# Designs tried in a protein design chat: VH-VL binders against q39962. Part 36

Target 1, 193 residues: q39962
Amino acid sequence: DPTDGFTEVPLTEDNFVIQKPYDKPLNDRYSYKNGIRRLWVYENDKPFKVGSPTRPRTEIRIKGHDYSSGVWQFEGQVHVPEGTSGVTVMQVFGAVNKATALQLRVYNGDLKSYKSNSVATDIYNKWLRVNVIHKVGKGEITVFINGQQKLVVNDDGPAEHYFKCGVYAAPDGSSNYMESRWKNIKLYKSDNK
Below, E stands for the ipSAE of ESMFold2; O stands for the ipSAE of OpenDDE; V2 stands for 0.75 times the mean of E and O plus 0.25 times the DockQ between their complexes.

## First folded at step 10 (VH-VL; framework fv_ucenprubart)

Design k7 (at its last look DockQ between E and O 0.74; V2 from the best seeds 0.00; counts 0 for: pae E 4.0 > 2)
Fold by OpenDDE, look of step 10:
Structure k7 (fold): chain C 193 residues (1-193), chain A 119 residues (1-119), chain B 108 residues (1-108)
Amino acid sequence: as target 1 above (193 residues)
Amino acid sequence: QVQLVQSGAEVKKPGASVKVSCKASGYTFTEYWYMAWVRQAPGQGLEWMGWIYPSSGSTWYAQKFQGRVTMTRDTSTSTVYMELSSLRSEDTAVYYCARGYYDEWMDYWGQGTLVTVSS
Amino acid sequence: EIVLTQSPDFQSVTPKEKVTITCQASQSIGDFLLWYQQKPDQSPKLLIKYAEESYRGVPSRFSGSGSGTDFTLTINSLEAEDAATYYCQQYDYYPSLTFGGGTKVEIK
């Protein structure tokens, strides 16, 4: 299991900060019910900040555990409803040459690293266990789906990092409606790996 | 390594214009970044002037400098320019360029360019 | 425009003493607050992001706290090399990013 050898970092609700269109109230793009965090956004929504060139987003920003060293792991179960496409559902923020070290995107039911490197197919309407391990010292990110290793990439570090998940419209276009659901979001750390 | 190298000091008369350059290296110039300009008058604090997004060329200027500042970029040379017109004595300052993540912090700064405006 | 008010403007501190600098925002900015250190004839250096997250390479003696409107930068035990001017900056409200007025810290 990808969590073997890791220690869970206790998270509270204060660690879950929602980034959303700047002109929308929280409950219009986010809900937390029965342990499930539902995040959605529309293609024509406003960006996160006024004047920002970024595409629309509704994302959870894990707060309080930004890192620039060590070995960190994000775990969560994601559900993407059919019809959601051209969207980032999980990010490892921070890199030297780009804004993110990793983006897991959904295109027509395929889960990919950015536009390539498929990590899972036919994902719609299913719960997937996602584990992302970032070994900062090695500049290496490993993606696990349902406990199976699917991808290893470089992080383009060194940089400041944190994890995000939700929906972030892809730069090359997206469906009008974008949604992802998350549950059992956890953070792990290992000093021995 | 990321570096921002600015052009040299300038001496200008009131009413003139100045154009400061900021050459970027060590990263992908046109991807997910803004370049901000911040100035600092002698013995004074930092003042944000605006930013440009090198990927698109889109700009945002502080209201104080609207109509007087122009920010541009040359993607072929990975260089950003800041031009300030109708210079006045109070524009005497060190001008900095600084790289930033979209919607996030500025992590790398240029060495600064002193612009002196005097009669 | 968001106004950031720093205090004090200046303080002279003996080495190993604790330094406290405050930054107050005219309205809530959440945790979108940065702290910079600027030494004479140098460019500003980022110390703290998101109000309380230390930037890479920043000594552990530096810490930030606060949210909403009231923020604090703390130097737990002042070192001689910490003589500098410190600035807070908000990055919540666009299109105008704003800095505090700065706090100059000198070694007594």
Scores: ipSAE 0.754, ipTM 0.911, lowest interface PAE 0.9, mean pLDDT 95
Fold by ESMFold2, look of step 10:
Structure k7 (fold): chain C 193 residues (1-193), chain A 119 residues (1-119), chain B 108 residues (1-108)
Amino acid sequence: as target 1 above (193 residues)
Amino acid sequence: QVQLVQSGAEVKKPGASVKVSCKASGYTFTEYWYMAWVRQAPGQGLEWMGWIYPSSGSTWYAQKFQGRVTMTRDTSTSTVYMELSSLRSEDTAVYYCARGYYDEWMDYWGQGTLVTVSS
Amino acid sequence: EIVLTQSPDFQSVTPKEKVTITCQASQSIGDFLLWYQQKPDQSPKLLIKYAEESYRGVPSRFSGSGSGTDFTLTINSLEAEDAATYYCQQYDYYPSLTFGGGTKVEIK
């Protein structure tokens, strides 16, 4: 299991900061009911910050555990409703040349690293367990789906890193409405460096 | 790796204009990052002047400088410019450019450019 | 506009002693406060983000605390190389990046 050798890092609601269109109240784009966090955005929504050139998002920014060394792991279960496409659902933020070291995007029911490497297919309307391990010392990020390793990519450091999940409209090809649902979001840190 | 290299010191008369450059290297100039301009008068604190997103050219200026400052960029040379017009002696300062992510901190700073306004 | 008021303007401190610097915001900025160090003849360098979180490569003797309107930077045991001016900065109002007035720390 991808969590073997890791120690869970406790999270509270204070660690779950929502980045949303700047002109919307929180409950217009986010809900948390029965252990499930629902995050959604429309293609024509405003960016998170006024004046930003970035696309619309409603994302959990995990606060309080930014890292620049060690071995860290994100875990969560994601559900993407059919009709959602052209959207980033999970990120490792922090890089030198670009803002992110990893984006997991959904295009027509396929989960990919950016627009390239396939991670999973036929993902709509079911829960997937996602684990992402970042070995900063090796500059490597490994993606697991339902406990199986699917992808290894290089990061782009040195940088401050953190994890995000939710919905963030991709540069092109976004559906008019984008939604993801997340449950059992956890962080882990390895005792071994 | 990431470097912000600014143009050299300048001496100007009151009423003139100055245009300071900041050349970026070691990263993708047009992705996600703003460039801020911050100045520091001799013996004084830091004062934010405004910022530009090189990807779109969008700018925001501090109210104090609105009407006197213009920020531009040239994506072909990965360079931003800050032009301050109608110079006064109180505009004597070191002018810094700094890179940041749109909702986060400034992580890399230029070396600074001294602009002296003297009659 | 958010105004940040730092205190004191100046401290002369014996090595190995504790330094405390405060920053007060004119309205709540949550945790969106940064601390910078500027050594003589150098550009500012980030020390603390999110009011309390150390930036990478920053010595453990530096710590931040606070939330809302009242913030503190602490240097637990002052070293000679810590002689510098320290600035707080808010970034809750993203288009406007307001700085405090600075606190100069010298070795006595």
Scores: ipSAE 0.397, ipTM 0.772, lowest interface PAE 4.0, mean pLDDT 90
ESMFold2 (binder alone), look of step 10: mean pLDDT 88; pTM 0.903

## First folded at step 11 (VH-VL; framework fv_ucenprubart)

Design ko1 (at its last look DockQ between E and O 0.04; V2 from the best seeds 0.00; counts 0 for: pae E 15.8 > 2, placed apart)
Fold by OpenDDE, look of step 11:
Structure ko1 (fold): chain C 193 residues (1-193), chain A 119 residues (1-119), chain B 108 residues (1-108)
Amino acid sequence: as target 1 above (193 residues)
Amino acid sequence: QVQLVQSGAEVKKPGASVKVSCKASGYTFTEYSYMAWVRQAPGQGLEWMGLIYPSSGSTWYAQKFQGRVTMTRDTSTSTVYMELSSLRSEDTAVYYCARGSYSESMDYWGQGTLVTVSS
Amino acid sequence: EIVLTQSPDFQSVTPKEKVTITCQASQSIGDFLLWYQQKPDQSPKLLIKYAEESYRGVPSRFSGSGSGTDFTLTINSLEAEDAATYYCQQYDYYPDLTFGGGTKVEIK
């Protein structure tokens, strides 16, 4: 299991910061019921900050455990409803030449690293266990789906990192409505991996 | 020491608005999830009104108060405000602010602010 | 909207007696249930979280139990200082938070 040798870092609600269109109330783009966090956004929504040129998003920003060293792991179960496409559902934020070291995106039912490197297919309307391990010292990111290793890539250099998940419209090809659901979000750390 | 200090008692006429403040201290204001507002009419139970996220200013109101309540925050003063408009006699109550998180919900409360609505 | 129903509304008990307060949810909320104590002219205080986990500083005579739809707050041996109104609150539907109607406990 990808969590072998890791220690869980306890999370509270204080670790979950929601980023959403700046002109919408939280309940119009986010819900948390029965352990499930629903995040949705429309293609024509406003960015998360006034004046920002970025595409619309509703995302959880894990706060309080930013890292620039060590071995860190994100775990969560994600459900993407059919019809959601052209959207980032998970990010490892922080990089040298760009904003993120990793983006897991959904395109027509495929889960990919950015626009390439498919990690899962036919994902719609299913719960997938997602594990992302970032070995900062090695500059290496490994993606597991349902406990199976699917991808190993290099990060984009040393930076201050943290994890995000939800929906963030891709640069292009986004569906009008975009949604992801998450449950059992966990954070792990290891000094021996 | 965590403290939530609310503004003083208010007396209002029907149709007016009231704005109650809640100043937080003893912790990092923007590091905790939310500040909730809960009211209690005389001799009645607790009623949740909504919450605000100090870090973003985003709000989540109870359906009953939507369109009539506005919650805001000032991060520079670590203060949250709750404004209730179109006041009626039924709004007479003690209004509480409470610091909250998912794991511990409302663990610290203000001292309460009595708002009396009468003609 | 989920509704929490507390029982009884009121009870008068003799010191050292066992007090039992129930809270019933209109649908299952797992263990996302809290208990608060509110003494006269005071703000509420958190007693129990996750249905059965005592908050820090809470006397051992207070305990919570239950899951799903039925929950219980127990005061094993009532002290005079325990005269108060007790409220249950759910957070399974967070950010929608709702309280029970309260149970007033008086000392005979």
Scores: ipSAE 0.000, ipTM 0.513, lowest interface PAE 13.3, mean pLDDT 93
Fold by ESMFold2, look of step 11:
Structure ko1 (fold): chain C 193 residues (1-193), chain A 119 residues (1-119), chain B 108 residues (1-108)
Amino acid sequence: as target 1 above (193 residues)
Amino acid sequence: QVQLVQSGAEVKKPGASVKVSCKASGYTFTEYSYMAWVRQAPGQGLEWMGLIYPSSGSTWYAQKFQGRVTMTRDTSTSTVYMELSSLRSEDTAVYYCARGSYSESMDYWGQGTLVTVSS
Amino acid sequence: EIVLTQSPDFQSVTPKEKVTITCQASQSIGDFLLWYQQKPDQSPKLLIKYAEESYRGVPSRFSGSGSGTDFTLTINSLEAEDAATYYCQQYDYYPDLTFGGGTKVEIK
């Protein structure tokens, strides 16, 4: 199992900060019911910050546990309804020359690293367990789907890092409506320093 | 039981196009997997061409075939189509459809369709 | 593009003997390697997924091993029905799901 050798880092609702279109009330783009967090945007929504040129998002930014060293793991279960495409659903934020070290995107029912490296296919309308391990000392990010290792990539250098999940419209190819559902979101750190 | 049945053999002249069909049965066509196309020239190995997602109709084509291949699907008949245009003699091959997913990859294959391109 | 190099291209093997086929990837593909069997004038059949996991109904004499760049298909005791061409395929790097060049196995 990907969580072997890791200790769970407790999270409370204070750690789940929602970044959303700046002109929308939270419940217009986010809900949390019966353990399931639903996050959605439209392609014509405003960005997260007033005046920003970035694309629309409704994302959970996990706060309180930003890291620049060690071995950290994100875990969650994701459900993407059919019709959602051209969207980032999970990311490792922070890089020396870029905003992010990893983006997991959905294109036409495939889960990919950005637009190129495939992680899973035929993902619509089902729950997938996602684990992402970041070994900062090695500059290495490993992605697991349903407990199986699917991808190993390099991060893009030292930075202050954190995990995000939800929906963030990709530069091109976004569907008009984009949604992801998340449950059982957890954070871990390695027992070894 | 899962079955993929392809259209019959074809003989074409250089510069023409060919459209091969692949009819799926024994599973929910639009809800589970992608459909891949692979070809094999006589006496040669397997060559990846690309895939289509029956649920959305979205396609991905290998770089070698960009601009010449079109994959489509008809959800009412559970059928995928692969059309290859501007045919050349090197396109003479058996063309296979195969169902696949990331976890199982290509577990069910069609019987193949021989396309012969000759003057 | 990931290049898969199979070795040998061809081997002729006495029945009941062990067959070993290798597949080498030009860069790491983790465990995301498939093995297929193709008999003359037939479509390929999946044998091994995830480098080492037998597909359903595959005889136990077939096994796979390896990870990263170096992979092996083994037929412990060759049967006459195993005469075929064997292909590896990577499925780690989409969308080019690259095949190896094939290894033809004949009964000696």
Scores: ipSAE 0.008, ipTM 0.443, lowest interface PAE 15.8, mean pLDDT 87
ESMFold2 (binder alone), look of step 11: mean pLDDT 92; pTM 0.937

Design m1 (at its last look DockQ between E and O 0.79; V2 from the best seeds 0.68)
Fold by ESMFold2, look of step 11:
Structure m1 (fold): chain C 193 residues (1-193), chain A 119 residues (1-119), chain B 108 residues (1-108)
Amino acid sequence: as target 1 above (193 residues)
Amino acid sequence: QVQLVQSGAEVKKPGASVKVSCKASGYTFTEYWYMAWVRQAPGQGLEWMGLIYPSSGSTWYAQKFQGRVTMTRDTSTSTVYMELSSLRSEDTAVYYCARGYYEEWMDYWGQGTLVTVSS
Amino acid sequence: EIVLTQSPDFQSVTPKEKVTITCQASQSIGDFLLWYQQKPDQSPKLLIKYAEESYRGVPSRFSGSGSGTDFTLTINSLEAEDAATYYCQQYDYYPDLTFGGGTKVEIK
């Protein structure tokens, strides 16, 4: 199991900071009910900040555990409803060249690393367990789906990192409406060096 | 390795203009980053001037400098320029460029360029 | 425009003592506050982001706290190399990223 050798880092609601279109109240793009966080955005929504050239997002920015060393793991369960496409649902922020070390995107029911490496197929309308291990000393990120290793990539560091999940419209090919649902979001830190 | 290398020191008379360059290397210049300009007069604090997005060339200028500052970029040389016109002695300062993530912090700074405006 | 007011302007502090620097915003900026260290004749170096998140390579003796309008940078045990000027900067009102006036810390 991908969590073997890891110690859970406790999270409270204070760690779940929502980035959303700047002109929307939170509950217009986010809800948390029955242990499930629903995050959604429309293609023509405003960016997170006034004047920003970024695409629309509603994302959890995990606060309080930014890192630049060690071995860290994100875990969560994600549900993407059919009709959502052209969207990042999970990312590792921070890189030297292109701002992020990893983006997991949904295109037409397939989960990919950016637009290239397949991670999972036929993902609509079911829960997937996602684990992402970042070995900063090796510059390595490993992605697991339902406990099975699917992808290993380099992290393009050194940088400051933090984890995000939710919806962030991809550069092209976004559906008009984009949504992801998340539950059981956890962080871990390894006992390994 | 990310580097921001600025042009050399300048000496100007009041009423002239100055154009400072900032050449970027070691990263993707055009897609993920803004380039900021910050100045610091002798013995004074840091002062935000504004930013440019190298991807589009779009700019934002602090109100104090609106009408006097122009920021441009050349994607073929990965270089950003800051031009300040109608110089006065109060514009004597070290001028820094710095790159930043969109909506986030600046992570790398240039070495600074001293501009001296003498009456 | 957001005004950031730092206090004090200047401190002379004996080694190993705690240093406390405050930054007050004229309006709420949430947690979108940065702290920088600047040594003479150098460009600024980022110490703290998002009010309390340590930047890479920053010694653990540096910490940030606060939210809304009132923020603090703490140096728990001052070292000789910490003699510098410290600045806060807000980035909630992006792209108008104003700085505080600075706090100069000297070794006594």
Scores: ipSAE 0.809, ipTM 0.918, lowest interface PAE 1.2, mean pLDDT 94
Fold by OpenDDE, look of step 11:
Structure m1 (fold): chain C 193 residues (1-193), chain A 119 residues (1-119), chain B 108 residues (1-108)
Amino acid sequence: as target 1 above (193 residues)
Amino acid sequence: QVQLVQSGAEVKKPGASVKVSCKASGYTFTEYWYMAWVRQAPGQGLEWMGLIYPSSGSTWYAQKFQGRVTMTRDTSTSTVYMELSSLRSEDTAVYYCARGYYEEWMDYWGQGTLVTVSS
Amino acid sequence: EIVLTQSPDFQSVTPKEKVTITCQASQSIGDFLLWYQQKPDQSPKLLIKYAEESYRGVPSRFSGSGSGTDFTLTINSLEAEDAATYYCQQYDYYPDLTFGGGTKVEIK
């Protein structure tokens, strides 16, 4: 199991910061019911900050555990409803040349690293266990789906890192409506790997 | 390595304009970073002037400088410019460009450009 | 506009002593508060983000605390190299950013 050798980092609701269109109230783009966090956004929504050129998003930013060293792991179960496409559902934020070291995107039911490197197919209407391990010292990110290693990539250099999940419209090909649901979001840390 | 290199010191007369440049390197200039301009009068504190998104050219200026400051960018040279017009003696300051970590903190700063306004 | 008021304006401190700098916001800014260090003839450097989170590479003797309107930067044991002016900055009202007036820390 990808969590072997890791220690869970306790999370509270204070660690879950919601980024959403700046002109929408929280409950119009986010809900938390029965342990499930539902995040949605429309292609024509505003960005999360006034004046920002970024695409629309509704994302959980895990706060309080930003890291620039060590070995960190994100775990969560994600459900993407059919019809959601052209959207980032998980990010390892922080990089030198770009904003993120990793983006897991959904295109037509495929889960990919950015626009390539498929990590899962036919994902719609299913719960997938997602584990992302970032070995900062090695500059290495590993993606696990349902406990199986699917991808190993390099990060883009030293930065301030943290994890995000939800929906962030991809640069192109976004569906009008985009949604992801998450449950059992956990954070792990290891100093021995 | 991210670097911001600013143009050299300027000496101007009151009423003139000054245009300071900030050349960025070591990262993708057209990403969604912002470039802020912050000035510091001699012996005084930091003062935010505004910011520009190099990717789009969109700008946001502090109200104090509205109508007097213009921020632009040249994507082909990864350079941001700050022009301040109708200069006054009070505009004498070191002017810094600083890269914004997206819509959060400013993580890299230029070396500063001294602009002296005197008769 | 959010106004940040720092205190004190100046502080002369003996090495190894504790330094406390405060920053008060005119209204609540949550934890969207930054601390910068500026040494003489240098550009500012980021120390603290989100009021209490140390930035990459910042020595452990630096810490931040607070939320809402009242914030504190603490240097647990002052080193000679810490002689600098420290600034708080809010980014809750992004893209409108504002700085505190600064606190100059000198070494006795």
Scores: ipSAE 0.476, ipTM 0.835, lowest interface PAE 1.6, mean pLDDT 94
ESMFold2 (binder alone), look of step 11: mean pLDDT 91; pTM 0.920

Design m2 (at its last look DockQ between E and O 0.79; V2 from the best seeds 0.00; counts 0 for: pae E 2.3 > 2)
Fold by OpenDDE, look of step 11:
Structure m2 (fold): chain C 193 residues (1-193), chain A 119 residues (1-119), chain B 108 residues (1-108)
Amino acid sequence: as target 1 above (193 residues)
Amino acid sequence: QVQLVQSGAEVKKPGASVKVSCKASGYTFTEYWYMAWVRQAPGQGLEWMGLIYPSSGSTWYAQKFQGRVTMTRDTSTSTVYMELSSLRSEDTAVYYCARGYYEDWMDYWGQGTLVTVSS
Amino acid sequence: EIVLTQSPDFQSVTPKEKVTITCQASQSIGDFLLWYQQKPDQSPKLLIKYAEESYRGVPSRFSGSGSGTDFTLTINSLEAEDAATYYCQQYDYYPDLTFGGGTKVEIK
């Protein structure tokens, strides 16, 4: 199991910060019911900050555990409804050449690293266990789906890192409506790997 | 390694224009970044002037400098320029370029360029 | 435009003493508040992001707190090398990323 050798980092609701279109109330783009966090956004929504040039998003920003060293792991179960496409559902923020070290995107039912490197197919309407391990010292990110290793990539250099999940419209090809649901979001840390 | 290298010190007369350059290296110049300009008069605080998005060339200027400042970029050389016209003595300052994420902080700064305006 | 007001403008502090600097925003900016350190003849350096998150390489004696409109930078035990001017900056409202007026900290 990808969590072997890791220690869970306790999280509270204070660690879950919602980034949403700046002109929408929270409950118009986010809900938390029965342990499930539902995040949605429309292609024509505003960015999450006034004046920002970025695409629309509704994302959970894990706060309080930003990192620039060590070995960190994100775990969560994600459900993407059919019809959602051209969207980032999970990010490892922070990089030298770009804003993120990793983006897991959904395109037509495929889960990919950015626009390539498929990590899962036919994902719609299913719960997938997602584990992302970032070994900062090695500059290495590993993606697990349902406990199976699917991808190993290099990060993009030293940066300030944290994890995000939800929906962030991809640069192109976004569906009008984009949604992801998450449950059992956890963080882990290890100094031995 | 990310580096921002600015052009050298300038001495100008009132009414003249100055154009300061900032050459970026060590990262993808047009990827999710803006370049901001911040100045600091001698013994004074930091003052935000504006920013440019190198990917699009879109600019935003502080109201104080509207009509007097022009920011441009050359993607082929990864260089951003800030031109300030109709210079006054009050424009004497160190001018900094600084890289920032589209919606985040400025993490790398140039070394600064002293612009002296005197008759 | 969001206005940031820092206090005090100046502090003269004995080494090992605690330093507290405040920054007040004219309206809520959530946690989108930065703290910079600038030493003489140097470019500013980022200390704190998201109001309370230490930036890479920043000594543990530096900490930030606050949200909404009121923020604080704390130097738990001042060292001689901490003599500098400190600035807060908001990055909630783009593109005008306004700074506070600065707080100069000198060593007694």
Scores: ipSAE 0.540, ipTM 0.854, lowest interface PAE 1.5, mean pLDDT 94
Fold by ESMFold2, look of step 11:
Structure m2 (fold): chain C 193 residues (1-193), chain A 119 residues (1-119), chain B 108 residues (1-108)
Amino acid sequence: as target 1 above (193 residues)
Amino acid sequence: QVQLVQSGAEVKKPGASVKVSCKASGYTFTEYWYMAWVRQAPGQGLEWMGLIYPSSGSTWYAQKFQGRVTMTRDTSTSTVYMELSSLRSEDTAVYYCARGYYEDWMDYWGQGTLVTVSS
Amino acid sequence: EIVLTQSPDFQSVTPKEKVTITCQASQSIGDFLLWYQQKPDQSPKLLIKYAEESYRGVPSRFSGSGSGTDFTLTINSLEAEDAATYYCQQYDYYPDLTFGGGTKVEIK
């Protein structure tokens, strides 16, 4: 199991900071009920900050555990409703040349690393367990779906890193409405150095 | 490696204009990153002037500098420019460029350009 | 416009003693506060982001605290190399990224 050899890092609501369209109150784009966090945006929503050239998002930014070394792991379960496409649902933030070391995007029911590397197919309307391990010393990110390793990629460090999940409109091809649902979000550190 | 190299020191008379350049290398100039300008008068603190998005050329200027500052970029040379007009002695300062990820902090700074305004 | 007021303007401190610098915002900026160190004739260097989180490579003797309008930078045990001017900056009201007035710290 991808969590073998890892120690859970406790999270509280203080660690779940929501980045949303700047002109919307929180409950217009986010809800947390029965252990499930629902995050959604529309293609024409405002960016997170006034004047920003970024596309619309409603994302959990995990606060308090930014890292630049060691071995870290994100775990969560994601549900993407049919009709959502052209959207980033999970990312490892921080890079030297670009903004992120990894983006997991949904295109027409397929989960990909950015637009190219396939991670999973036929993902709509079901829960997937997602684990992402970042070995900073090796510059390596490994993605697991339902406990099975699916992808290994290089990062683009050195940088400050953190994990995000939710919805962030991709550069092109976004559906009008984009939604993801998340539960059981956890963070781990390796017991090894 | 990320590097921001600024043009050399300038000496100007009151009423003139100055144009400072900042050449970027070692990263994707036209995506993800804004370029900011910050100045510091001798013995004084840091003062935010504004930023430019090299991707689109869009700018934002602090209110104090509206009408006197113009920021531009040349994507073919990965260079941003800051031009300040109608110079006064109070504009004597070191001018810094710095890059930052959109909506976030600045992580790399240029070496600074001293602009001296005297008669 | 967000105004950041730093205190004190100047502090002379015995080596190994604690340094405390405050930054007060004219309205709430949440946790969107940065601390910088600037040595003479050098560009500023980032120490603390998000009010309390150390930037990579920053010695553990530097820490930040606070939220809303009142923020503190602490140097737990001052070293000779820490003689510098320290600035706060807010980034909540992006793209208007206002700086504080600075605090000069000298070794006594």
Scores: ipSAE 0.584, ipTM 0.857, lowest interface PAE 2.3, mean pLDDT 93
ESMFold2 (binder alone), look of step 11: mean pLDDT 90; pTM 0.912

